VH-VL binders against p56860. Designs and how they scored, part 1

Scores and structures below are computed, not measured.

Target 1, 255 residues: p56860
Amino acid sequence: MMTAEVRTPEQGGGPLTTEPRAPRSAPGHADASAPAFGPETDPRDIIRWALAAHPDLLMPSAFNLNGVVLLDLAAQAGYRGEVVFVDTGYHFPETLATRDRLESRYPELTFVTLNAGASPDDGQTPPDLYASDPDACCAARKVDPLQRYLKEQGPSALLNARSRDQASTRADIPFVEEGGARRRVNPLAHWTREQLEAYAAEHDLPVNPLYFDGFLSIGCWPCTRAVKPGEDARAGRWAGKGKTECGLWQGENKL
Structure headers, positions and changes below count from the first letter of each chain, unless a header shows other numbers; antibody chains aren't numbered by Kabat.
ipSAE, averaged over its two directions, is called F for ESMFold2-Fast, E for ESMFold2 and O for OpenDDE. V2 adds 0.75 times the mean of E and O to 0.25 times the DockQ between the complexes of E and O.
Where letters were taken out, [cut] stands.

## First folded at step 1 (VH-VL)

Design b7
Fold by OpenDDE, look of step 2:
Parts: C-alpha cells; sequence; structure tokens
Structure b7 (fold): chain C 255 residues (1-255), chain A 119 residues (1-119), chain B 107 residues (1-107)
C-alpha cells in the first residue's frame, strides 16, 4: 500500500511587481504653429496634424451633416478619442437615433453623452425656458454641460465640424482658431454643403433623416424648423428669436 | 455674500412714472435673472417681470406689459424697473429678487422699495 | 396663469406645535414650487425650493412636500421666530405666481 505523497505544488506566487506606471509625461504642449492649410488641403491631413499636435483632442458633435462627415474623416485619419454629445433633453428622436447609428458604425470611437439634468421633467429646469429665454436655455442645457466636461477633461484642442458654408456668421472660420481655453481645429472650414453631401452619399454615412426634409441645421426641436428653398441653412434655428448661435462659439462661454 | 440693495422710497402722482434700482453684489450678476415682485399693503406677492442681465432678455407679466420696462447695467451690476402710468393701485412695496437659469425660486431678495401713488 | 390656492389664510398656534400649510395649483406643476417666510416689514426669505429641498441655512424643522398639484409646508415644532407670513410660489411657467399667504400667529 504505497502511500503516494501528493507533493502539493508550492504555488510560488511571485509578487506581482506592479511596475510603477511611468508618470504619463505631461503631453508637451508642442507649440507647433499650425501649418498653412488651404482650401485644397485634405481634411484628413489637417486632422492628422491635429492628432499629432494634440493627442488629447476631443470632438464635440451635434451630428449634423458636417459633424457626421467629420466623424468619418476623423476615424479614417486615426482619431480614436471621444465624440462628445450633449443631450439637451430637446433633441429630435432622429438625432438620437443618428448618434446611435454612428456609435455602432464607429466602435473605435468613444461616444460620450452629456446631460445637464435639465430635462423638462427633472423638476429643476422650468419647461418653458426655451420659449422665454433661448439663450438661457442653450446655456443651461448645452453650453454649461459641455463646458463642465471640457474643463474636467482639459483637452488641449477641439476638433470641430464648423464650416464657412454653414452660415454667414461663419464665413471667416479658419482651419485653426487660437485663443481661449484651447485650440479649435476646423478641418471642414472650406468644405461646401455640396461637398459634404457628396461625401456623405459616397460613403453611405448615416445622416440625420431630417436633413432630407429640409432641416439643414438641426438642434433642439423647439428651436429648429426646416428651411425653405433659398433660405440660409441656419434660418431654421431660433427662427424669429434674433438668435443665430447657441453660444458655444462666442462670448464668455466660448469653447 | 449675495446682496440686492434697492433704491429708496418713492412718492408719485397718478399718471407719473417711477424708476427703481436694484444693485446686486456678491455673485456674478450676469448669471442670474433679476425679478421684480410687488406687494400691496396687506396683500400677497405679485410677480411683475424678469430680466436676464447677460442678454437683456425680458419677460413680463401680461398685466404689466406696456407699463413696466426692465433694464440692466452690467457695468454697475444694477437692474432697473420703470413703471409708467402709475395708479393708486400701484401703491406697494416693490422687491427685486434673484433666481437662476435652473429653477425660478427666488433665493435672494432686495429689502424692498415702497412706492406710494397718491393724488 | 397658474393659480396657487393657499390654505389656511391664517392660523394660530403655540410654540412647539406642528403647523401645516397647503398650496394647490390649478394645474400640474411637477415639483416647481418654492416656499417663503416673510416677517413684517421685511422681504420674503426663501425656505424651500423644488417642493421639498431646503434652502441653505434654513432649519430642518421646515419641510416641503408634494408634487403635481398639492403641496405642503410643514413646521414640525413651531419656534418663536417662526411667527410670520408664509407664501408658496410656482415656477413651472411664467408668469410666476404666489399663493395668497398664510399668517402664522401666536395663540
Amino acid sequence: as target 1 above (255 residues)
Amino acid sequence: QVQLVQSGAEVKKPGASVKLSCKASGYTFTSYYINWVRQAPGKGLEWIARINPSSGNTYYNEKFKGRATLTADKSTSTAYMQLSSLRSEDTAVYFCARHGYSGYDLDYWGQGTTVTVSS
Amino acid sequence: DIVMTQSPSSLSASVGDRVTITCKASQGISSYVAWYQQKPGKAPKALIYSASSLQSGVPDRFTGSGSGTDFTLTISSLQPEDFADYFCQQYNSYPLTFGGGTKVEIK
């Protein structure tokens, strides 16, 4: 009856030397002066430059046509950061659906949806603010949440979908905006609506279906209508209110 | 500390106008609405109007439309209310009061200004 | 305009008493209700916001409750300094409107 000595294997659990995670070297603000971009510059090259200069680049988006196009171009150019969306509580279902489709299409990107908690049903924000004071509404529901998040994240630059062709007020948008809290990069600055539409069609991009119903610029449903043929694309935004921008790009709340 | 300091008492004749001031301090003046609320002797509170000092956006109680005019001076952090075509029924204590963009609860009030309209 | 019906218009109570004041809105206003205390010759003081949230520095003997159309301010144990007028206010929509007030007097 040979008593087989079951040698209990000494599990030499070597100490997991948690190698001290090398301090993330503060990304050196490469003060890289923006190259001289031109109307013929491929937006992807602008994005590649931006990524190299600003690895912490973030992309705010409202998923309009130009936003969708930028997202695709950015992905192609190697962007793998956040797509930051603010759910104001007043978005069209189609806009939210477009977000969801984009999120599905671009799994390599991180979609971040911010919420101010300023829902009509939250018991905090009066439901008629959009009517009584659109500026305050946009500030509370859109600008403030985004500003808070950007302050927390502290990106050195933003990748924006702004173009000169979006509105007369944007006629002079440069490829790179300096000043403020951070650099703003506008790769699509010189792309026309026709170019954007053609690109979106060519690449079968999930454009918000409302675009095809005349909603050439889409925001919150209380403050957005379709435009008539020949109207400015943004004529449907805050129509009759004397407001042309949400406040993200001007004033004290400039991104 | 948040403070709203109002101008002094006013005595006016019927048909006259009065302009009241409300000086704000202790907070960012442009980040809050200034409201005007009045209280007739022995009566309740009546909301008149509000102004967003940042944008100049105003909203008036229909009852006071055409008679009340709100303005704000950002440089002095002062809100104003002009009330025209004064009547005896306009005799009241007038308060300025603050509320934010989220929630229209009036969290801070001025001390009030007594306006007396008498022939 | 949204009408806030406040009741009672007046009540007499003693120190230590539980006091309840109610406001009824003419329509649903979610939790967009504030409560104020006003002493003679003074401006109103904010007590409650969002129907049930206590303003900073307000004693916890003050409680707000309610949603929709029916709202209540309760003082759990009335103190000498609590003898005053109380008002509810809705801020669901403009114009802002107030209850008629409740005078809490010493018994």
Scores: ipSAE 0.362, ipTM 0.721, lowest interface PAE 1.2, mean pLDDT 91
Fold by ESMFold2, look of step 2:
Structure b7 (fold): chain C 255 residues (1-255), chain A 119 residues (1-119), chain B 107 residues (1-107)
Amino acid sequence: as target 1 above (255 residues)
Amino acid sequence: QVQLVQSGAEVKKPGASVKLSCKASGYTFTSYYINWVRQAPGKGLEWIARINPSSGNTYYNEKFKGRATLTADKSTSTAYMQLSSLRSEDTAVYFCARHGYSGYDLDYWGQGTTVTVSS
Amino acid sequence: DIVMTQSPSSLSASVGDRVTITCKASQGISSYVAWYQQKPGKAPKALIYSASSLQSGVPDRFTGSGSGTDFTLTISSLQPEDFADYFCQQYNSYPLTFGGGTKVEIK
């Protein structure tokens, strides 16, 4: 049972403002056509193109290996925008420490933590909802805060760390996904895990230490395990629950 | 309605410290950095430092390291700046300002606090 | 530190005039430039971010342009409420730095 209340239109109680506080509009310049990118294209060239086409670009991250590598590539390519992280209340301490190390390393980036101060016992969801209904838990603690923020900010594009090598459900993601509420740019679409590991080692990136214990895709601690030999990197996510993807990529058209 | 409300004017002697406050409302305080910027009489704007209210992480202009200290109180949605070892050239209006959508642009500003340093 | 050289330092104009203010960065800063308006005794008001993106509630007579090192703010038809100081700010690198300002005065 979810304990979170959905606010109705009639539950407001404050006085009306006389100043407009309207949500920020998306930039008004025309979108550029994406160049022909290929498997050998340097991700930084894709990011530079995205920055020129979308000065309001935002980068969501959960600070997995892909996300950490993307963050470094973006900083090198001139990204100076927001890195948006959702505190679900269920992150591993190692994930929070990785965020802190990244913020220290990249002071030129703005690290936005949504739902800051969340904890399992904060009353946002019933106890153990993560086990009984992981879709509802994820919706309440991760997807909804992020979707609300994106609706408020209205970015014309997102910079995402997805790669085809992460899971079978991602095998056909393009470099640039058109349509929906905003364009989605996947500079690492064709990078392999081996390329990501080599890059992170070469640049001494602060990688979540759980990665080296076989946690190849890290989410909330109740829904994450180390992967077994021969499994996809994301096989440790929601193991035994029948769930393979977060709703982030499927809920992007919501108002 | 985003609003930043700052504490009242201060008059200080050289060598003293001042602590300024900036109370935020109309948005999620911990989702945006707070910056401090000053403007001496008849002069331009000078960035001092910024704080991430979520983590407490700070970054200071080298000119102010060792004298400026930023803190944030999540429970009251209030950011603070303490400036120590005040000198006459610290006489200025001090603003707090929120990071905007694209990072370090400053989309909402407090009304400013005048600090006067005189013997 | 990135130096933002703003010009002119002042200008006189009439209501209805087109006004152009420039900022030059001491190094490439992509499009990480904001523009502000400041009236006497008041806090700055944000006008433009990302070189050309209009802040919410700002009239479309304000236009920002440029990339790299050279940036402009244009007011296409000056209104009485536009007489103020204007300044640019880079946010490519810390420390954040501001241009010296441009006073737009009524003729």
Scores: ipSAE 0.007, ipTM 0.534, lowest interface PAE 10.7, mean pLDDT 82

## First folded at step 5 (VH-VL)

Design c1
Fold by ESMFold2, look of step 5:
Parts: C-alpha cells; sequence; structure tokens
Structure c1 (fold): chain C 255 residues (1-255), chain A 119 residues (1-119), chain B 107 residues (1-107)
C-alpha cells in the first residue's frame, strides 16, 4: 500500500535508495519509569515528565476539543515539537480552518500535515470506498500515512489527547501505556468533557466550530454526524457502518 | 539522502533586491519547515525567518520584517527568500536549513549562497 | 531576544585533549539548545539537539549537557577533524539566536 507523500522506494540493493531518518530518541531517557500519577495530577506535570523522558515526543492530532486543549497545555509545559495531522482528503473545511488558526496562534510549535493536498478525486482510493469499505478507506488515507511517518521518525513516545469519557471503548485508558512500538502518554485521561469545554472557553481556544453544533468527535465528512441526546461523544463516527475505533488504536502499531 | 541545494552567488548594488533559492530532495518537502540563516564575513550566525512549505505560514525576525519575504513552491520542492533594499551590511553567506527532531534545531543545511552588496 | 553568551571565544588544544565549551542563556530555555560544528567555507553541521541528544552519525566523543540557562559541549578526546568553529543555538522562543562561536585550533 502506497501514499503519494510518504512513499519509500523498495531497496534495489545499493546506496542510491532512499533511506529512513536516523532514530530520534535520546538513549538516556527512553526507559524512565513514570511517576505515580492520579486523577488530581495537573496534565502539564505529566507533559513535563514526558518531555524530560522523551525528547523525541510527537503529538498526533485531529484537532478535536481534546486535541486543542492538549496542544495549549503542551505549549504551556514547554513543548516545542511536532503536531502531526493527516490530510485524508475528506476533512471538513472547518477542520482545516481550525488547523490554520492553531498554527498562527502557536508559532513555537511545528505543524506537520501528512498527505498534504489530498482530495476525494486524487486517485489514492476508489471514489466510494468510504461507504463500501470504511476500514479500507481509513487504512489507506489515515492509518497508513501516519504509521509510515511514525516508523520513519521513530519517536520513543507519543502525546495523545484521549480521555476516559470519550467512549465506552476508552473507559480504562491509563496515563501512560507501555508496550507496542512506543510509549503512549494520555495527560487528559481523567478530564471530563465539561472540564475540557471550560478550559477551552477560559483560554479562548480555537475549537472547531462544528463541535458546538453537536459534532463531538470530528473525522471525515462522509463518516461523521452530530450526536443525538444521550449518545456518547463518538457515536457520530461511522454511524451505521459497524465501526467504533480507528485502526490507529488497535494492534501492534497502535498509537 | 537529504539534500538542500542553493542557488549561485549574487553580486548586487545597494537598493536592489535578491531572490535566493533552496531546492530540497531526499525527503517529503511539505513535512518540514525551512529556515533561513546568514553569516557575515568573519561573524556569527543570524536567523532571518522560517516557512512551513505545506501551509505557507511564515515567521520573521523583526530585524528583517518588511525586507525579507519567504515563499515555497511545493511542485518543485523549492523554498525562496527575497531580500529587498539591500545594504552593504547585507553582504553574507545565506543558508537554508530544515527543522530537526525536537523543534527548530536545524538538522540539514544547504551549502550557502554568497551575496555581495557593493556600491 | 534571548542572548546566548558562548565561552571561550577561542581555545588552543592538542589532539587527544578534552575540550569544554559553555553557553549561557539570558533566561531559562529548558533544554532547547542545539550545537553546531562549522569548518571554514562550509555550512554548519548539527551535533546535538535538546541539550544532550546526539545527532545520528556524530561520534560519541561529543557530549552535551545542561538545562535552564547553563549548557556545555564537551569533546572527550579531540581528533584532527574536530578543529573547527562551534556554535550553540536556542530554539525556545523567537527569534532563534546563536552563541558568538568558539574557535578550536591546534596548539
Amino acid sequence: as target 1 above (255 residues)
Amino acid sequence: QVQLVQSGAEVKKPGASVKLSCKASGYTFTNYYINWVRQAPGKGLEWIARINPSSGNTYYNEKFKGRATLTADKSTSTAYMQLSSLRSEDTAVYFCARHGYSGFDLDYWGQGTTVTVSS
Amino acid sequence: DIVMTQSPSSLSASVGDRVTITCKASQGISSYVAWYQQKPGKAPKALIYYASSLQSGVPDRFTGSGSGTDFTLTISSLQPEDFADYFCQQYYSYPLTFGGGTKVEIK
């Protein structure tokens, strides 16, 4: 499986082939044990610990409410690294505008858009794949580009915006997940949607305006709707398609 | 292999403009910011500005604001810097450099372009 | 602007010597310091990022240390190819700024 922007030619047996970047991690920090964090721990203290332990830390984001709040907290905690977003070709214009506002507000952060310039008619997938096989569509346009970038960059940890209140599938998310290709840090694990909304309002954060129209989890426009009263925040994702989580959170290479 | 190849030397009179180029290869151009840094003869390094080639977003050192303009052409993987209203003190080697692992550490540098401004 | 004060401006050393170069920031910058080597007529080459993380392909005789305001580059056993200029750089806040440089020359 290929993407236009992250393609690495198959090695033909010589020094003329494209090679991956060197590993990013600092050896002296990769094995640091996490402190005992609790529900009252300030997320910025978790982020400061993660930065000290993992100078190569990366932050993937789709710029949902959780991600916007995490981005602000990370900037306050001294984060200066990459915020990595995948352009699937199916994002709402509001999502792309939110990305642009965040880039302008946080010039100290490095905004990386993978698969930049993607569109529904770019030939990366069949035109109606999002409807006929949403798992294959997600794999080709979101999962594969991000996983390829993470393999090339080799970070020892990720800074993720997940919280326990987002969906039943996330109810047991710890502050720090071990295993897999890299450590995963969830500073907002115990924050509620109400706390996130209050923080965003207090700090006048550029939240995706669709959030306030009931789009509590925003992905690609063909697979996203506003949630109904009583539904969890992710109920609008892949509605009627039998899918509840992106492949990024599953398997050996999970985020 | 990552390479940044810069345009050739320039000789200019005071008051003129110069446009320097920096062609990237060996990596995905739109994934990395490009910085511009100069070094006057026998002097240290001075940061000018940077651009995100994906979005066109720029940030300028205040010293160069209004005189320096950064652009990027995604189709040719080439970043540009135009410097206007040249003065003799703008005589320097101008480098482009890519952002690195943890932010704006600069991991790969172009070979430099000498700009000479003489009356 | 954050001023990076680098010391010494020059030093003389022999092959095999330990060399220490310091850089002091005018305010706290966490560990957002990079170090560069520059030979005459050439572009700088990245050595260290985030105060102490070694760039790939750089010999392990180069080490970086420090946090906050005080930073050090150490060359544990100087080699003939190490005679060059060295610069620190902060990337905590804009504008990005460099130290004044240290010329390491043969004694």
Scores: ipSAE 0.711, ipTM 0.872, lowest interface PAE 1.5, mean pLDDT 86
Fold by OpenDDE, look of step 7:
Structure c1 (fold): chain C 255 residues (1-255), chain A 119 residues (1-119), chain B 107 residues (1-107)
Amino acid sequence: as target 1 above (255 residues)
Amino acid sequence: QVQLVQSGAEVKKPGASVKLSCKASGYTFTNYYINWVRQAPGKGLEWIARINPSSGNTYYNEKFKGRATLTADKSTSTAYMQLSSLRSEDTAVYFCARHGYSGFDLDYWGQGTTVTVSS
Amino acid sequence: DIVMTQSPSSLSASVGDRVTITCKASQGISSYVAWYQQKPGKAPKALIYYASSLQSGVPDRFTGSGSGTDFTLTISSLQPEDFADYFCQQYYSYPLTFGGGTKVEIK
């Protein structure tokens, strides 16, 4: 009767390598000079304030749901400036078509398309850069053109379509961000996806049809997929690449 | 330096069509709307239409809808306006003008093209 | 259409004078007003945008003011080169419309 010595496996409590929590990008300092906006504040009032404070306000857009809603609200609030879009050469036809429908619907706004007519084969980047180095691709095709234009125009503020509900990385987006080259105004900071969808439906806004096919966040076609039910809205962006942002909102290239 | 150079003077008969050109230089042509404005002799300024040279999207004053047609050639950085079914009342100096920073303020103008419609 | 009523239609002034031109919009148009100078046989030159912003290269003797319905262009000290026609424009909504113009003549 050989007593099999049950070697109690030494629970080698390997030190929980606390993966260094990626430095929480310091929440953009709420501008103390901005009015005390709250979740109940009408985005149009925020936009009106922004227009009064920053007559040279520009609105970058990629014409996602948030962007389309913001565009309508901005027009209603009296915005008559530029809607700035970057043609990366990798946009879905549906995205470009959405831009065109919006331009037709809002003739009072100026739609500026940077690098209009860009294509994968235009020589700006290697054809496979989106796969081999997405950061470099986004830098060259999106961030740099936009930064160049913004530098030339020199707006004192941007009207952005960002909301807290878009991604975990945006959970603390304030209405007004200070720092960097200019102010960033986020009128939709507290609007939920449900609110955005409801608004778009109520006002019959031309939302990108891909949105209804599960493309909850739409970028370049090589780097965008539909999300599955229950996934984060941005899970379809650069899926499997460890990239969550295009670079417009972080680091030295922060808008 | 931003410049808009327009085509030369035109003399047309009633019922004819005229096509004017506006060549842009000194800036990225596709980044700015081009507007057309006319001024009849001794009269004020009248806005006709605008075009986005990038997309080709146009918007017209209802008064000119159906008679005015705006186009743009990106390869030559040239905007065009065709006006059909000309009348004596269309006698005017026609200007092309670039949109400005805050919207449809017009920051740069062509030198104008005189169009005379006479029998 | 938004009507821009410009006044006066003409005025006579001397070099060094303060000149004021007004435009009244038929409705509220926020600050979406531009001002232009036009000399005989020449294209209009942009002076002011967004009611009060000075265009690049325009002398600071030109000032725009106003919001809502009432707008003013002021030349603080008229110079010889300032004798011209002046026009206001609204770009709040389409169609874009202009004032009737003001001729500034030498006294």
Scores: ipSAE 0.241, ipTM 0.736, lowest interface PAE 2.5, mean pLDDT 90

## First folded at step 7 (VH-VL)

Design c5
Fold by OpenDDE, look of step 8:
Structure c5 (fold): chain C 255 residues (1-255), chain A 119 residues (1-119), chain B 107 residues (1-107)
Amino acid sequence: as target 1 above (255 residues)
Amino acid sequence: QVQLVQSGAEVKKPGASVKLSCKASGYTFTNYYINWVRQAPGKGLEWIARINPSSGNTYYNEKFKGRATLTADKSTSTAYMQLSSLRSEDTAVYFCARHGYSGWDLDYWGQGTTVTVSS
Amino acid sequence: DIVMTQSPSSLSASVGDRVTITCKASQGISSYVAWYQQKPGKAPKALIYYASSLQSGVPDRFTGSGSGTDFTLTISSLQPEDFADYFCQQYYSYPLTFGGGTKVEIK
């Protein structure tokens, strides 16, 4: 009774085509022509400088804690331009409500909502794109609308709410970035989360209520969760997807 | 395997209407948008419109607004395009195509339907 | 509307040749470009998406490159089955628009 040796076919593991990861665009280079700001510099002074140098300055915002704080500081510093928000169709109701509260609080500013009327079923993207390809989803629903608007408006600079304390990937954010289509000003570059929270509380700013439920960084609801104590503030963004940024600040599409 | 199978050739007179069909198979019909693209003889491709088969939401090229109407039947996994007020210039091969999984590219196409508009 | 200017409109090549087709967008469109192959009497076949990503099952002799306004499709070594029409498409914004096409003919 000859025991037929079942030759297990060597499943030739085809070479894992490592899709070339788009080179992580290096954080924006510090603009050497900008004033020497320091960690103790009042953000309002930075904003005043920015307004003087760039009277066409625009402020993109997603109305996170940093954005809310920046908005207040900017208003105090004399900013009277546009606050540009992209409605992806996937924002939390709380985020949209926060926008509305801010708009009411700062009538001197012009709130612009891009991609207005966006919804999960608006036909912009496949219904499951946020799950299957978060990068493509963000590109289509967030980055592209903003880029188109900015191209049309052509601001010489952007006022951004980014800070070093937001994520490890932002650890080296300068006050003023050069490169790309326009200058980027980050008045809150050195403010900590604690400082931001304290400021918001002191001035009774309308912070997104989800922040107090552990949503330290808030984006679209399919791609945002609350973080646990001790986690990075952005750990709740695209959790498990290997994505850490929406694409606004990276690569060829950086603002 | 993903397949889009379109209805047969049509011959119409100017001013008439035509309704084309596109039957999808091999995937969840409601998870992907269906586009319509046409190609006139010896010419390039022209995008007409798209539909979300799940919600029925549509977006049209302005050029075709008012003349093109997209619909979808979930029960049969079939998309439809009606084009009214036909002109000789509407003579073309009409394709249905699915939006790609990764974006707004078109990853799968129907075989095309020839529409001839002649007096 | 975004205009995609494709060049050349036609070219003659031999098997084994390197073939290059270009598309220029009327504005910056990042990498939102797709390439298609179309044979006579057939539907277009997707080749490339996101300017440089190969669709499943597409031979690696096809390469897409470019960003912003200038895009290129390259066939490193033309095969007999590659004689066809090729089209670029932008999907940066609606309406979707296509290049005028390139006919690759046998020399």
Scores: ipSAE 0.006, ipTM 0.520, lowest interface PAE 9.8, mean pLDDT 88
Fold by ESMFold2, look of step 7:
Structure c5 (fold): chain C 255 residues (1-255), chain A 119 residues (1-119), chain B 107 residues (1-107)
Amino acid sequence: as target 1 above (255 residues)
Amino acid sequence: QVQLVQSGAEVKKPGASVKLSCKASGYTFTNYYINWVRQAPGKGLEWIARINPSSGNTYYNEKFKGRATLTADKSTSTAYMQLSSLRSEDTAVYFCARHGYSGWDLDYWGQGTTVTVSS
Amino acid sequence: DIVMTQSPSSLSASVGDRVTITCKASQGISSYVAWYQQKPGKAPKALIYYASSLQSGVPDRFTGSGSGTDFTLTISSLQPEDFADYFCQQYYSYPLTFGGGTKVEIK
């Protein structure tokens, strides 16, 4: 969904059709008002608060650097819930291998792969749609299935791996975003790329190896390239298409 | 409606193997881990292992590692557990169960399969 | 392995009684406790997850509480269908482990 986080899925397939779950009940816990978090707040304390307020918390991930760091911090904070990844059919093999390494390293987390087994030629989209209309390709293979899953699960909050850009004027990303169908919690809101890299190195995290080849924002292989020296990290996504964010224009329950 | 339907009762001799099935319906099979839990007569519950049907990733209770093997067939939405080198102590009802909201709570259970191991 | 010590092993109660069942973990497990009801010859039925959150369709006479090591399941007004065995389960770490069970019997 974000340039760092989102994949495309299959619609439910074959002879078995899944009916939506009933909406989840409210947890019947404390008022869920966020504490005053600041730049030095340990992300694990934010995650612990979020889990206590939202026992149905879910974590979408595309397993970029931010997502891998968040996943490790969540595991340390006691998160046991779902890490939701969308198989677009266009992921780099390195991305799928990173998912597999993470699943093996964190058996305490619950790994959900939406649209599992997707391929470019599975008929979900026209063969050249990724080039001719990347927004439509992203909507069909990444955004729609994630939105459908989130509607079915009805979580009251999401854990997102958003962080601030290191190379730009500091953007204020709130730790907790209100509004919409669900709360969005950003435990890494004030972390920089250098902090993420330092953390990953210190903890020997299984980072997508393409990151070390200059792929600073990794999505589907047709729309992702290594960034050139001096470029913004987002320059490697949808190169030459004018697009800066995948899937943000979707319906009410988007990530 | 979420449903897990298990295979029928089995009677086995010591040293044999058994393969139990758990057919899922009413949800997307590959989105949920399947756990296996057993209950010996008059005893409590004992967790055996779990599988992620989408990846095939498994995690076993050490007590059963080497004897239990979990597999899943995406095309039939069916999870399997094979238990080998059966002993009389393996006589139990074996349940499959799906992961729940918190990850490892078990929200839906199959009806159970009785396995009897006798000479 | 985390040991879940459940008490009492059995109790007798009348319809309308308040029933309390406890589980004590051998180490801190935050709130990673689920509770199950099991009737004879039947599979367990999920009641509570994350110590205090009700599963869908479970009546609100069932309440869970506790954190750390000490956990409680309470039935505020026992109904005829509530006579069953009850189990706690921790999911803080592998292997997943269950309490020994509590049989709730009619007086």
Scores: ipSAE 0.645, ipTM 0.843, lowest interface PAE 1.9, mean pLDDT 83

